# Ledger of designs, part 259: VHH binders against o75319

Target 1, 181 residues: o75319
Amino acid sequence: GNHIPERWKDYLPVGQRMPGTRFIAFKVPLQKSFEKKLAPEECFSPLDLFNKIREQNEELGLIIDLTYTQRYYKPEDLPETVPYLKIFTVGHQVPDDETIFKFKHAVNGFLKENKDNDKLIGVHCTHGLNRTGYLICRYLIDVEGVRPDDAIELFNRCRGHCLERQNYIEDLQNGPIRKNW
Short names: E, the ipSAE of ESMFold2; O, the ipSAE of OpenDDE; V2, 0.75 times the mean of E and O plus 0.25 times the DockQ between their complexes.

## First folded at step 16 (VHH; framework vhh_4orz_3)

Design ns6 (at its last look DockQ between E and O 0.93; V2 from the best seeds 0.82)
Fold by OpenDDE, look of step 16:
Structure ns6 (fold): chain B 181 residues (1-181), chain A 120 residues (1-120)
Amino acid sequence: as target 1 above (181 residues)
Amino acid sequence: EVQLVESGGGLVQAGGSLRLFCAASGFTFSSYAMAWLRQAPGKRREWVAFITSIGRTYYADSVKDRFTISRDNAKNTVSLQMNSLKPEDTAIYFCAAKDWPTLYGSYDYWGQGTQVTVSS
């Protein structure tokens, strides 16, 4: 259905590029059918996403969708030039190793193929915060060797909102490194 | 054989300027991100400036607005313009290269370093 996700309006639609990375996080864009339930200033469509990215003088090269539903928008709503990857990720729980691996593999593949440009990996879940933040941080920690607290701080600052889920934070800070292959 | 050779270091008074150069050879320079890192006595090595293969730049907070990293792919060089130098900028400065578009992580190649000393 066209039910607006709870608290969706509370989050900034799009974050900033994470300096030194190719990541940008945003909340899930909503297709037109949701607009009737939103004030004009609250609307955030796939088109709006791209407009906001352009306003930042950035360009998306990949969208990773971590939502556990397909009801929010269709890949066809996106430009054909931007690959779309769905990684069904259950909310509120730490992503499993398979999910983490899928994410890492997608990111690494993108970076290998896009060394000659500066396109961003756009990552979103529902709010573009917890699942999104966890997986981005997990990548930075496991693959790039970033200190957990530094990764979390960087993500929070750039997203404009802080990771909220304690289990995610604890796993990032104290959990084991996950396989990178 | 891969080589990174730094130059331009030396002694300078506080408030002065230096320009470091790094000449690269032995690898496809244009495909690599380049960085300047420094290590002060008794301190850990820290990254100072980073430039991707396509020219995106990043700076450590401590050097923002004072240092400028640039590259010349035609000459296989990377430079670091250092202005408004401070005593705390005293360190051995290293040129490094990585075949990856991100700031974080390890570097593939390193220079031997050049000493920069800023007197008060």
Scores: ipSAE 0.872, ipTM 0.925, lowest interface PAE 0.5, mean pLDDT 96
Fold by ESMFold2, look of step 16:
Structure ns6 (fold): chain B 181 residues (1-181), chain A 120 residues (1-120)
Amino acid sequence: as target 1 above (181 residues)
Amino acid sequence: EVQLVESGGGLVQAGGSLRLFCAASGFTFSSYAMAWLRQAPGKRREWVAFITSIGRTYYADSVKDRFTISRDNAKNTVSLQMNSLKPEDTAIYFCAAKDWPTLYGSYDYWGQGTQVTVSS
């Protein structure tokens, strides 16, 4: 059945809120059917996600799921009060302009509608690192004018793991700014 | 017409304190995030402190634990308490506002600035 994603156990479940932003990154939560292959301390379910966010004195207001599959958990299992958005993002390659645009649009829409609260945008791919880090940094660079190295440092520190994929790092540091949206 | 008017700047010896004020008018103050930024001669403007409309605060590492940003929505003011001042804090300090909940990016409104000079 349900195989644990490669190296998923190696990553911290949930990062910290990125200061000055509304972002928090995490690895994909795994529904109960995956737990047969996990020790209790290794489990990270959708419920565990919300508990860990609450432990940080934070609240999720949106989940952006960047995975290309529906096998890890069902959106219907999330609290009705937390909007869920899937943006299918192919791994191992720099996301295309359509994907970047969808992400920017979702983030800007959330921020506009949540000015009177402090709720977070949760972003995940499988490991909550490469695709997640790329799109968050791309937003900070293109939309908010953050220097590439500063965006990467902020993400790495708050996620608790460094971006690993060199093509993503190179595109953020030296690639074109995406101005169209 | 929107106005942000800073006051409280001046000359102070190292180790001293100052309190800056920014009086806001012409917009719904309670719904805006507010910031203090500073610009020293020959340097780029840098962020110092940020406070959201609901009171969450952030500080640049260089001023953390020495400066405190506060807002008073009844009086439409934001203030910056600056303690343990150092010569490198010498700059023009600007009040800024935006109708957006995040620190980074552009601000909608700016004050004219108030000079703070810290003598060694």
Scores: ipSAE 0.708, ipTM 0.870, lowest interface PAE 1.0, mean pLDDT 92
ESMFold2 (binder alone), look of step 16: mean pLDDT 87; pTM 0.877

Design ns7 (at its last look DockQ between E and O 0.90; V2 from the best seeds 0.84)
Fold by ESMFold2, look of step 16:
Structure ns7 (fold): chain B 181 residues (1-181), chain A 120 residues (1-120)
Amino acid sequence: as target 1 above (181 residues)
Amino acid sequence: EVQLVESGGGLVQAGGSLRLFCAASGFTFSSYAMAWLRQAPGKRREWVAFIASTGRTYYADSVKDRFTISRDNAKNTVSLQMNSLKPEDTAIYFCAAKDWPTLYGSYDYWGQGTQVTVSS
């Protein structure tokens, strides 16, 4: 059946807009078939995501889904007016340069098309923490010149949880700067 | 020719107020994000306040609730109201502009700066 991802209940559903950026991070929303294994207060559906964003007086303009699976929800569960992009991101290790480039390209494209509004890019993996935090921070470091520790602090504070995976943290702090083609 | 010209700097006692102005010309002002940055002697430039073309604002923690950035698209000006000034606010203040919606990263145009000196 529809197994709740390990430790998924331990994370805040949605973070806050990262000031000065267009990013907001969240954990994967789960379609209704998962709810039989959840208490009502534990539920976090695609509808719940949009309600929580609206409660922050924000609007999503793009969702970037970093998961390697389609089992959690379908794009059809999202409002038809919100663009959705899947970037298959291998977990457990630092994302490769192709994945990083795809993320940068998607973000830059969105920013070019949305200069005249304040819409957000929502980014999630399973927990909205490690892969999500890595790619957001990688973008801020490589493309916008943010210092690694400042990018990590901003992400952690706005997500409400600290990045946990040491190899990601080390790569952000000490790893090579990636090119932005 | 693009120009950003700051004015309104000067000497003020701690606790006082100043209002900086930045006059812009040579580009489509209403489509640009605008920012104030500052640089104290021997230190890196740091951002102070940002205003998107949409009017959304951000402030550095050190100036939040004391400084207010505003824009007037009809006059092509950006202003920075600075209240409750402290000696650590002493710096050259620069106006900057970019055709991009985010605070961080490179700015396309810069003013020459205006000196703000806050004395005890």
Scores: ipSAE 0.758, ipTM 0.886, lowest interface PAE 0.7, mean pLDDT 93
Fold by OpenDDE, look of step 16:
Structure ns7 (fold): chain B 181 residues (1-181), chain A 120 residues (1-120)
Amino acid sequence: as target 1 above (181 residues)
Amino acid sequence: EVQLVESGGGLVQAGGSLRLFCAASGFTFSSYAMAWLRQAPGKRREWVAFIASTGRTYYADSVKDRFTISRDNAKNTVSLQMNSLKPEDTAIYFCAAKDWPTLYGSYDYWGQGTQVTVSS
């Protein structure tokens, strides 16, 4: 259906580039059919996403969609020049090793192929916060060797919202390093 | 053979300026991100400045607005302009290179370092 996700309106549509990384987090854009349920200023469509990214003088090179549904927007709503990757990620629980691996592999592949530009990896779940933040931080910790607290602080600052799920935070801070490829 | 050779270090008074250079050879320089790191006596090595292959730059908070990193791909060099130097900037400064676009993580190649000493 076209019901607005709970608390979706409470979150900033788009964060900022995480300095030193190629990540940017945002909440899920909603296709036009959702607009009838939103005030004009609350609307955030795929088109709006790209407009906001441009306003930051940035460019998306990849979108990673972590939502566990396909009802929010269609890949066809995105420019053909920006690849779209779906990684179905269950909410509220720490992503499993396979999900983490898929995310890491996608990020590394992008970085390897896009060293000659500054294009961003756009990552989103429903709110672009918990699942999104966990996987980005997990990458920074496991692959880049960033201290967990530093990774979390960096993400929170750039997203404009703090990770909320204690199980995610605890896993990042105290959990084991996940296997890299 | 890969080589990174730093130069330009020395003794300077507080408030003074220095410009460090790093000459690179043995790899495709234009494809690599470059960075300056420093290690003070009794302290851990810390990141100072970073410049991506695209020219995007990042700075540590401690040197922001005082230091400027730049690169010349035609000459295979990276530079660090250091202004308003402080005694706490005293350290061995290292040039480093990585074939990766991110600030964090390990570097592939390192120079031997150049001593910078800032007197009070």
Scores: ipSAE 0.878, ipTM 0.927, lowest interface PAE 0.5, mean pLDDT 96
ESMFold2 (binder alone), look of step 16: mean pLDDT 86; pTM 0.870

Design ns8 (at its last fold request DockQ between E and O 0.87; V2 from the best seeds 0.87)
Fold by ESMFold2, fold request of step 17:
Structure ns8 (fold): chain B 181 residues (1-181), chain A 120 residues (1-120)
Amino acid sequence: as target 1 above (181 residues)
Amino acid sequence: EVQLVESGGGLVQAGGSLRLFCAASGFTFSSYSMAWLRQAPGKRREWVAFITSVGRTYYADSVKDRFTISRDNAKNTVSLQMNSLKPEDTAIYFCAAKDWPTLYGSYDYWGQGTQVTVSS
């Protein structure tokens, strides 16, 4: 069913733009059917997402959805026509090289096509933290040459929560150098 | 041939101001991100200020609220207004350009640098 994801209420809905990048991270928005199990102040819908982005004076140009399910919302639930990409990412383990590759290509393609605007790439998994933080940091490290500790610190500060899974942190800090293309 | 030519450097007392200019030629200036970087003696080159093609700016913490980067697409120039200068701002300042909208990573073109010396 429409069970609220475990600990979903514990996370801030939307982070802040990561300075020097085009990334913003958030937890998964939940469609109307989930609201039966939520107090009004706990709700975070696709509409709420777009309102919060607008309140930051930002605009989404792409949503990358890292969840392994489509039960939380559908692209048609989005209040605006915005490019949407699902990259099925298994939780609890370091994403495989195919998943990392897909993420890198999606980001790089967006940046090429959006050089003349300031639109953001919104990235989420269920909580907008571990899978989301891993892939954003992996991109910054591998593609943009950011030091691992600097990427992690930037993500943590802008998300408003620290990366929690130690296997992700260890792979970011000490993992092998990976091919980008 | 691509050229980035810096000017406006010099010797200034602490607390003073300077404005650096960078004249660009040989590429489509309006589509590039521009940056100022600096290198003090014996230190690595470090980023100072960055401006995208659409005017979003970023600053290093050490210069935030004292320095302002600006661009003029009609004149193909980028400038750095430097206020409240401190001795630690002493460095060679470089203009750089890249055809990419994000701060991190490599730059495609570099100027020759202009010396800024702040005396106490």
Scores: ipSAE 0.826, ipTM 0.914, lowest interface PAE 0.6, mean pLDDT 93
Fold by OpenDDE, fold request of step 17:
Structure ns8 (fold): chain B 181 residues (1-181), chain A 120 residues (1-120)
Amino acid sequence: as target 1 above (181 residues)
Amino acid sequence: EVQLVESGGGLVQAGGSLRLFCAASGFTFSSYSMAWLRQAPGKRREWVAFITSVGRTYYADSVKDRFTISRDNAKNTVSLQMNSLKPEDTAIYFCAAKDWPTLYGSYDYWGQGTQVTVSS
């Protein structure tokens, strides 16, 4: 259970703030036990996450973890000041309505409660790309009324990597709007 | 009653500057994001600039580095400084407000607009 996720090294650790939104995507940070399997420059810990966010002159106000495992890091590895939300999200398949709703609800709640600051919602799955991108885009499309292609382009540009899963892209572009709260 | 009243529009030569103002009343201004949008003849309304309640600003690519949006919560005003104006900036400019921190989506309140005409 202490192996590096496949292709994890291929992705930028942290994306950029999505302009006009409070989203930032990143790949899963790995706890210390993984460091022995990584070159120093490949390491990306929870601490590194916050350092990189700080380097961008940003601050995380919420972390949404979409991974389907708990082996990568512990919530205790995060600052106490940053809420952590786990939404177990199965990989490779379009998230179900319940998962989408949970994500939307969490985002909406955060935005409603954090109007007085500029803190970001950090979202990650394993690579911080497909599941992460889908749910962020799904929110932008369904809740904010953004055109699917615009949402996808915005996410891809800011993450520094493009959504890869065709089923996700197809669902975003041509799939039905999911129920909001 | 909610009101957004734009001012500062007019005729200006290309390369010139204008400063638009929007005076807000009837709602808790300091908690709202504010925006400027514009509609040129025969074109759809387009977003120009956005400022969150905490001062984060965003600009359309077409106006970036030329326009500056700012707000004064003490006066319940939002402004748009427009420099290096171009004929293609000619439009009716609208002030809008939304009780949400994101750029995208609809706005809650709108002004009547102010005409900006940039001559060649």
Scores: ipSAE 0.909, ipTM 0.946, lowest interface PAE 0.4, mean pLDDT 96
ESMFold2, look of step 16: ipSAE 0.798; ipTM 0.898
ESMFold2 (binder alone), look of step 16: mean pLDDT 87; pTM 0.880
OpenDDE, look of step 16: ipSAE 0.888; ipTM 0.932
ESMFold2, fold request of step 17: ipSAE 0.804, 0.803; ipTM 0.907, 0.903
ESMFold2 (binder alone), fold request of step 17: mean pLDDT 88, 87, 88; pTM 0.885, 0.882, 0.886
OpenDDE, fold request of step 17: ipSAE 0.908, 0.908; ipTM 0.945, 0.945

Design ns9 (at its last look DockQ between E and O 0.90; V2 from the best seeds 0.84)
Fold by OpenDDE, look of step 16:
Structure ns9 (fold): chain B 181 residues (1-181), chain A 120 residues (1-120)
Amino acid sequence: as target 1 above (181 residues)
Amino acid sequence: EVQLVESGGGLVQAGGSLRLFCAASGFTFSSYAMAWLRQAPGKRREWVAFITSVGRTYYADSVKDRFTISRDNAKNTVSLQMNSLKPEDTAIYFCAAKDWPTLYGTYDYWGQGTQVTVSS
């Protein structure tokens, strides 16, 4: 259905590039069918996403969708030039090793293939915060060797909102490194 | 054989300027991100400036607006313009190369370093 996700309006639609990385986080864009339930200034469509990215003088090279539903928008709503990857990720719980691996593999593949440009990996869940933040931070920690607190701080600052889920934060700070292969 | 050779270091008074150069050879320079790192006496090595293969730059907070990193792919060189130098900028400066488009992590190749000394 066209039910607006709970608290979706509370979050900035698009963050900023995480300096030193190719990541940008955003909340889930909603297809036009949701607009009738939103004020004009609250609307955030796939088109709006790309407009906002352009306003930042950035370009998306990949979208990773971590939502556990397909009801928010269709891949066909995106430009064909931007690959779309769905990784069904259950909310509120720490992503499993398979999910983490899928994410890492996708990111690594993108970076290997896009060394000749500066395109961004756009990552989103529903709010573009918790699942999104966890997986981005998990990548930075496990693959790039970033200190957990630094990764979290960087993500929070760039997203404009802080990770909220304590279980995610604790796992990032104190949890084991996950396999990178 | 991979080589990174730094030059341009020396002694300068506070407020002065230096320009460091790094000449690279032995690898596909244009596909690598380049960085300047420094190590002061008794301190850990820290990154100073980073430039991706496509020219995006990042700077440590301590050198923002004072240092400028640039690269010339035709000449296989990376430079660091250092202005408004401070005594705390005294360190051995290293040129490093990374075959990955991210700031974080390890570098693949290193130069031997060049000494920069800023007197008060």
Scores: ipSAE 0.892, ipTM 0.934, lowest interface PAE 0.5, mean pLDDT 96
Fold by ESMFold2, look of step 16:
Structure ns9 (fold): chain B 181 residues (1-181), chain A 120 residues (1-120)
Amino acid sequence: as target 1 above (181 residues)
Amino acid sequence: EVQLVESGGGLVQAGGSLRLFCAASGFTFSSYAMAWLRQAPGKRREWVAFITSVGRTYYADSVKDRFTISRDNAKNTVSLQMNSLKPEDTAIYFCAAKDWPTLYGTYDYWGQGTQVTVSS
């Protein structure tokens, strides 16, 4: 349906590029049909996403959609020049190893194919925070060797909101390194 | 064989400047990201500056606004301009390269290092 996700209005639409990486995180953009329930200043459409990225002097080269639903916007609402990948990720629990593998594989594939440009990987779930932060941090820890606390602090600062789910934070800080990439 | 050869190190007074150079051979330099790292006596090696193949740069907080990394793809060199040098900048400086566009992680190739000594 067209119900605004709970607490969606409370989050900054788009974060900042995470320095030293190709990641930028944002909350789910909402297609026009949701705007009936939003004040003009609350709107955040796919077009608004790209305008905000451009305002930062950045360019998206891939969008990874982690939501477990298809109701928020259609890939057709995105510019045809930006690849889109959905990785259905169950909320409220630590993503399973297959989901983590799919994310790592997508990121590594993008980085390999985009070494000669500076385009970003945009990652979102519903709020652009918990699932998004978990998978970005899991990648940084497992693949790039970033210390867990450093990855979490970098994500939190650049997203503008702190990771909230304690089970995610615990798994990032104290769980085993996953070598599935 | 891949080679990274640093030069330009030496002794300099606090407040002075040095320019380090790294000459690269044996790989497609223009497609690699390049970095400078340093190791002071008794300390672990730390990242100083990083430049992607397309020219985006990053700096460690301790050197931001004092050091400038740049690359010259025609000469296959990367350089580090170091201004306002402090005794704390004393270290062996290493040039490193990787065929990956991100700062974090490991490097594929390393130079032998060049000594920089900053005296008070």
Scores: ipSAE 0.744, ipTM 0.886, lowest interface PAE 0.8, mean pLDDT 92
ESMFold2 (binder alone), look of step 16: mean pLDDT 87; pTM 0.878

## First folded at step 17 (VHH; framework vhh_h_nbbcii10_fgla)

Design z1
Fold by OpenDDE, second read of step 18:
Parts: structure tokens; sequence; C-alpha cells
Structure z1 (fold): chain B 181 residues (1-181), chain A 125 residues (1-125)
């Protein structure tokens, strides 16, 4: 199960903090067993993730993993001080209401418990783009009242890549607001 | 998904100490370090009472007023185990003690996702 995800190499490892938010998006880090299939400059491990975050003068306070597999890395590969939350999210389709609900509540819980710091919520799927972008934007739209186009533009700019899935974009722009509880 | 198994219950005299353990297992727990864990108890003829809770990282704890200063909740994530150190035990601490797990954003007792079968603690002279 150590095959590199399709197009994984095409995406920037880590985005930038989204201004006005606590979000940062990144592609899935790969555990050491994947390194033999990568050039040194292509490697992106859990350790590399934290190094890159540190280089941005930021600190992760929570990692939300949206991948639908468990083969990429283990929670044990992360520092014990950083909570890890797995939300199994199916690719290519708009997340269901339960998934959206789980994501929103996780974010709200984190913000409630971390009012005294500026730690970031790191969110990733496989590429850290479509599922990740949708749920972050969905939160900004539904909870923070951000205009859909503004949310999408902000995410795209900070991630360094644009949302690709039309069904996600369409749902964000024209879909109904989801219940926050 | 997640199985919780309590142990360490038994008979103890007033003023004594007891340490409860809760072993957590299952795929969900293995891949989610954000789960908050808590202890509940139910005394004979009484309702379920929250005793203590601890966040996924262990950085935050909660105690019921009735046990503050006497009980200590802790967790070892490397062993997937929750603990409750009970000191200065009283007769009113007699109850079945339950371990429970929930997502960190859930606040109410009824929102706990997983429960153990419980372990009996009897404080009697």
Amino acid sequence: as target 1 above (181 residues)
Amino acid sequence: QVQLVESGGGLVQPGGSLRLSCAASGSTFSYDRSYALGWFRQAPGQGLEAVAAISGSGGSTYYADSVKGRFTISRDNSKNTLYLQMNSLRAEDTAVYYCAAKYPWLDSRSEYDYWGQGTLVTVSS
C-alpha cells in the first residue's frame, strides 16, 4: 500500500495561513516507507510538515485529516501535543451533512478551547485542495458569513492552487446553507 | 469501532485509595487522538453522574465538585489507557464507575459516543 497518490507531486506541500482565519491547508504527508519511491526534494513527511509550518512562524494546534484511507501516515508520527482528528471523507463528491457538521463542530470546539493562542487548524485531504477547500469554505460561508466567492478566492490564493471540482464550487456558490447544529 | 474496558474496582475502606483504568481499543480510537475521555459513576438508586473528563491531548481536565482535590484523571495515549486515581475515598463514592469517550467538541453527557461496561467501587468499613 505504498504507492504515491496520483498527482500528489503536482501540488505545493503546504499553503499559507488564511488571513482572518486559523486555517492552513496542506497535502497529505507521507510516512517514511514512501520515501524510497520519491526523490529527496519530493519527500514530504509529517516531520517536514512541522518544519515547513515553523518556517512560516506558525504553530499547528490541530490536524484534521479528511483522507478516506489510513495508509499515508499514522497519528503516532505526529507530536503528542498536537491533536489529530480523522474525518473520513469520500473524494469527488460533495461531503454529506454529517461530515460538514463534524468538521464545523471540530473547528468550533478548537476555537473555543484555543482563544488564548494563535495556533492553526491544519486541514488536509490527499492533495489538500478539493475536499479541504470545500469544507474550509463551507465553514467560512455558513458560520462566518463570508461571501462564497470571497471564501473560494481566499482559499485558492493561500493554498497556491485553485479548487478544481465543479460540483464543489457550484455547491459553495449556489448550494444551500447547511445547519450549524 | 471503539471498545472501552474498565478495571481496578473493588472494596476499599473509607480514607483509602483506588486506581481505576480504562483500556481503549478499536480502529476509531487508533486513528483519532482528539477523543476526550471521561469517568462517570452511578450509585445505587441514583442517576448517572459525571466525575471527571480529560481532553484528547490531556491538556484540559474537568472534575465534579464532589471529587475535586481527591480524584485525578490522566491518560497515557501511548497505551491507549485512561486512569482515575481516587484518594480519600468516602462511602458516598460507592458506585459503578464507567469510562466514556467522545469527540472533543461534544459537551453533554448524552453526547458521549462510547461507554464501558463499568467497574464497581465499594467504599465500606
Scores: ipSAE 0.019, ipTM 0.413, lowest interface PAE 6.4, mean pLDDT 90
Fold by ESMFold2-Fast, scan of step 17:
Structure z1 (fold): chain B 181 residues (1-181), chain A 125 residues (1-125)
Amino acid sequence: as target 1 above (181 residues)
Amino acid sequence: QVQLVESGGGLVQPGGSLRLSCAASGSTFSYDRSYALGWFRQAPGQGLEAVAAISGSGGSTYYADSVKGRFTISRDNSKNTLYLQMNSLRAEDTAVYYCAAKYPWLDSRSEYDYWGQGTLVTVSS
């Protein structure tokens, strides 16, 4: 197997649905080849993801994968009934406007197609925290008009971990609203 | 079950304009949001070239470098029709033009599996 991402074990696998939204955040699922590197309680495969979502009485309708790699799991390991969208997003730097636009377009398209159900948009990067939290909060601020600190607090509470990257937090709090979407 | 039929091809002078249409039919097909749609072309003796693509709802578009600024892709979901507005046509645009669909547009795993039969565009004086 491949090495487990650094600090991946430190994070809760799946957060809670963010109330008033269709978002749920989680850390990257790891395919079967990682199983031998993990204790049974540490395993979080694509199957485990869907089991944990069901345990919350929720259902996924879309997965948005923000990792800059395809090594953690194969999209083919996901059910055919749940669309999988890959948006290659580099870690550490604030996502660029093109990435923000693509994320907003996907979310808006999903919501329009799923207005008659309550299915969730699952969003993940490696830890389900910085890139994931940034793009979800960016959407809430720019599209839904949520105050930055309220968006960040909602994400942190529901994810069970606080956004860690100061440059991401600074951009959300004091950066410009991206309005061209 | 998804069927695509192109129309609007023909002979046009260099510098002229043409609008291609692609009508969709089939019991489960919806231009409403479910499909990404695209235009491909094949010049005589050449392979297929991607020309333009449009996502569900029309929020994202792609254009080949050879057609940027000259061609515009659009969709009318109420009419189940995809369009390609071709302006400033050149002899090099002469090709059979195909429309194609991939389902669902939000799924990175999906491929263009639904193809029309093609419509010929000839740019010549």
Scores: ipSAE 0.432, ipTM 0.778, lowest interface PAE 1.9, mean pLDDT 88

Design z10
Fold by ESMFold2-Fast, scan of step 17:
Structure z10 (fold): chain B 181 residues (1-181), chain A 125 residues (1-125)
Amino acid sequence: as target 1 above (181 residues)
Amino acid sequence: QVQLVESGGGLVQPGGSLRLSCAASGFDFSYDRSYALGWFRQAPGQGLEAVAAISGSGGSTYYADSVKGRFTISRDNSKNTLYLQMNSLRAEDTAVYYCAAKYPWLDSRSEYDYWGQGTLVTVSS
């Protein structure tokens, strides 16, 4: 449907680049058909996303969409120069090993192909918080060797909102390292 | 502007110890984990050799096989300073030692972006 996701308005549209990484997190952009239900200052379309990224003097090189739906916007709403990857990720549950592997593979492939530029990997779920923060932090912990609490703090600071789901936080802090690149 | 300034080099006898310091400016160790930090050395007539590295979070360290068990890398966030404690020094450890920083950590490039001027360590009787 055309209903605004629950609590979507409660979150900042886009965070800042996570320093030392190529990641930037944001909430799901909503295509033009949703704007009839939003005040002008609440609108966050795919065009608005790219405008906000440019305002930070950054450039997107990849979008990873973690939502379990395609109703919010279509890949065709994005510039054709920006690759789009869909990883269907169920909310509420800690992402499974296959999902974690797909995310890591996509990130590693992007970094290998973009070592001569500074383009960003944009990651979003519905709110750009729990699934998004989990997978970014999981990558930093498992691949980069960042301490779990440091990864979580970096994400929270840059996103402008703290990870909310205790099961996600618990898995990051005390769960096994996934060596499934 | 990121700057790195080494100190603590000098002449030391074989079997002795020395501690190198690297004072960083332009970023804060407590607030900015985006920089990986390391020590490199260059012996006369040789290329650069990676000696030790520490992640921006301080959670991971690396040591070259030639120094493992003898050298210890550490950081003091309150002083914004990186250290290299060198024990059981050998003539082969004689080199100019460079402090270096890499930004960002996750870039596929292997090169470090910021370098100090170096400090000479001479191990001889």
Scores: ipSAE 0.000, ipTM 0.142, lowest interface PAE 14.1, mean pLDDT 84

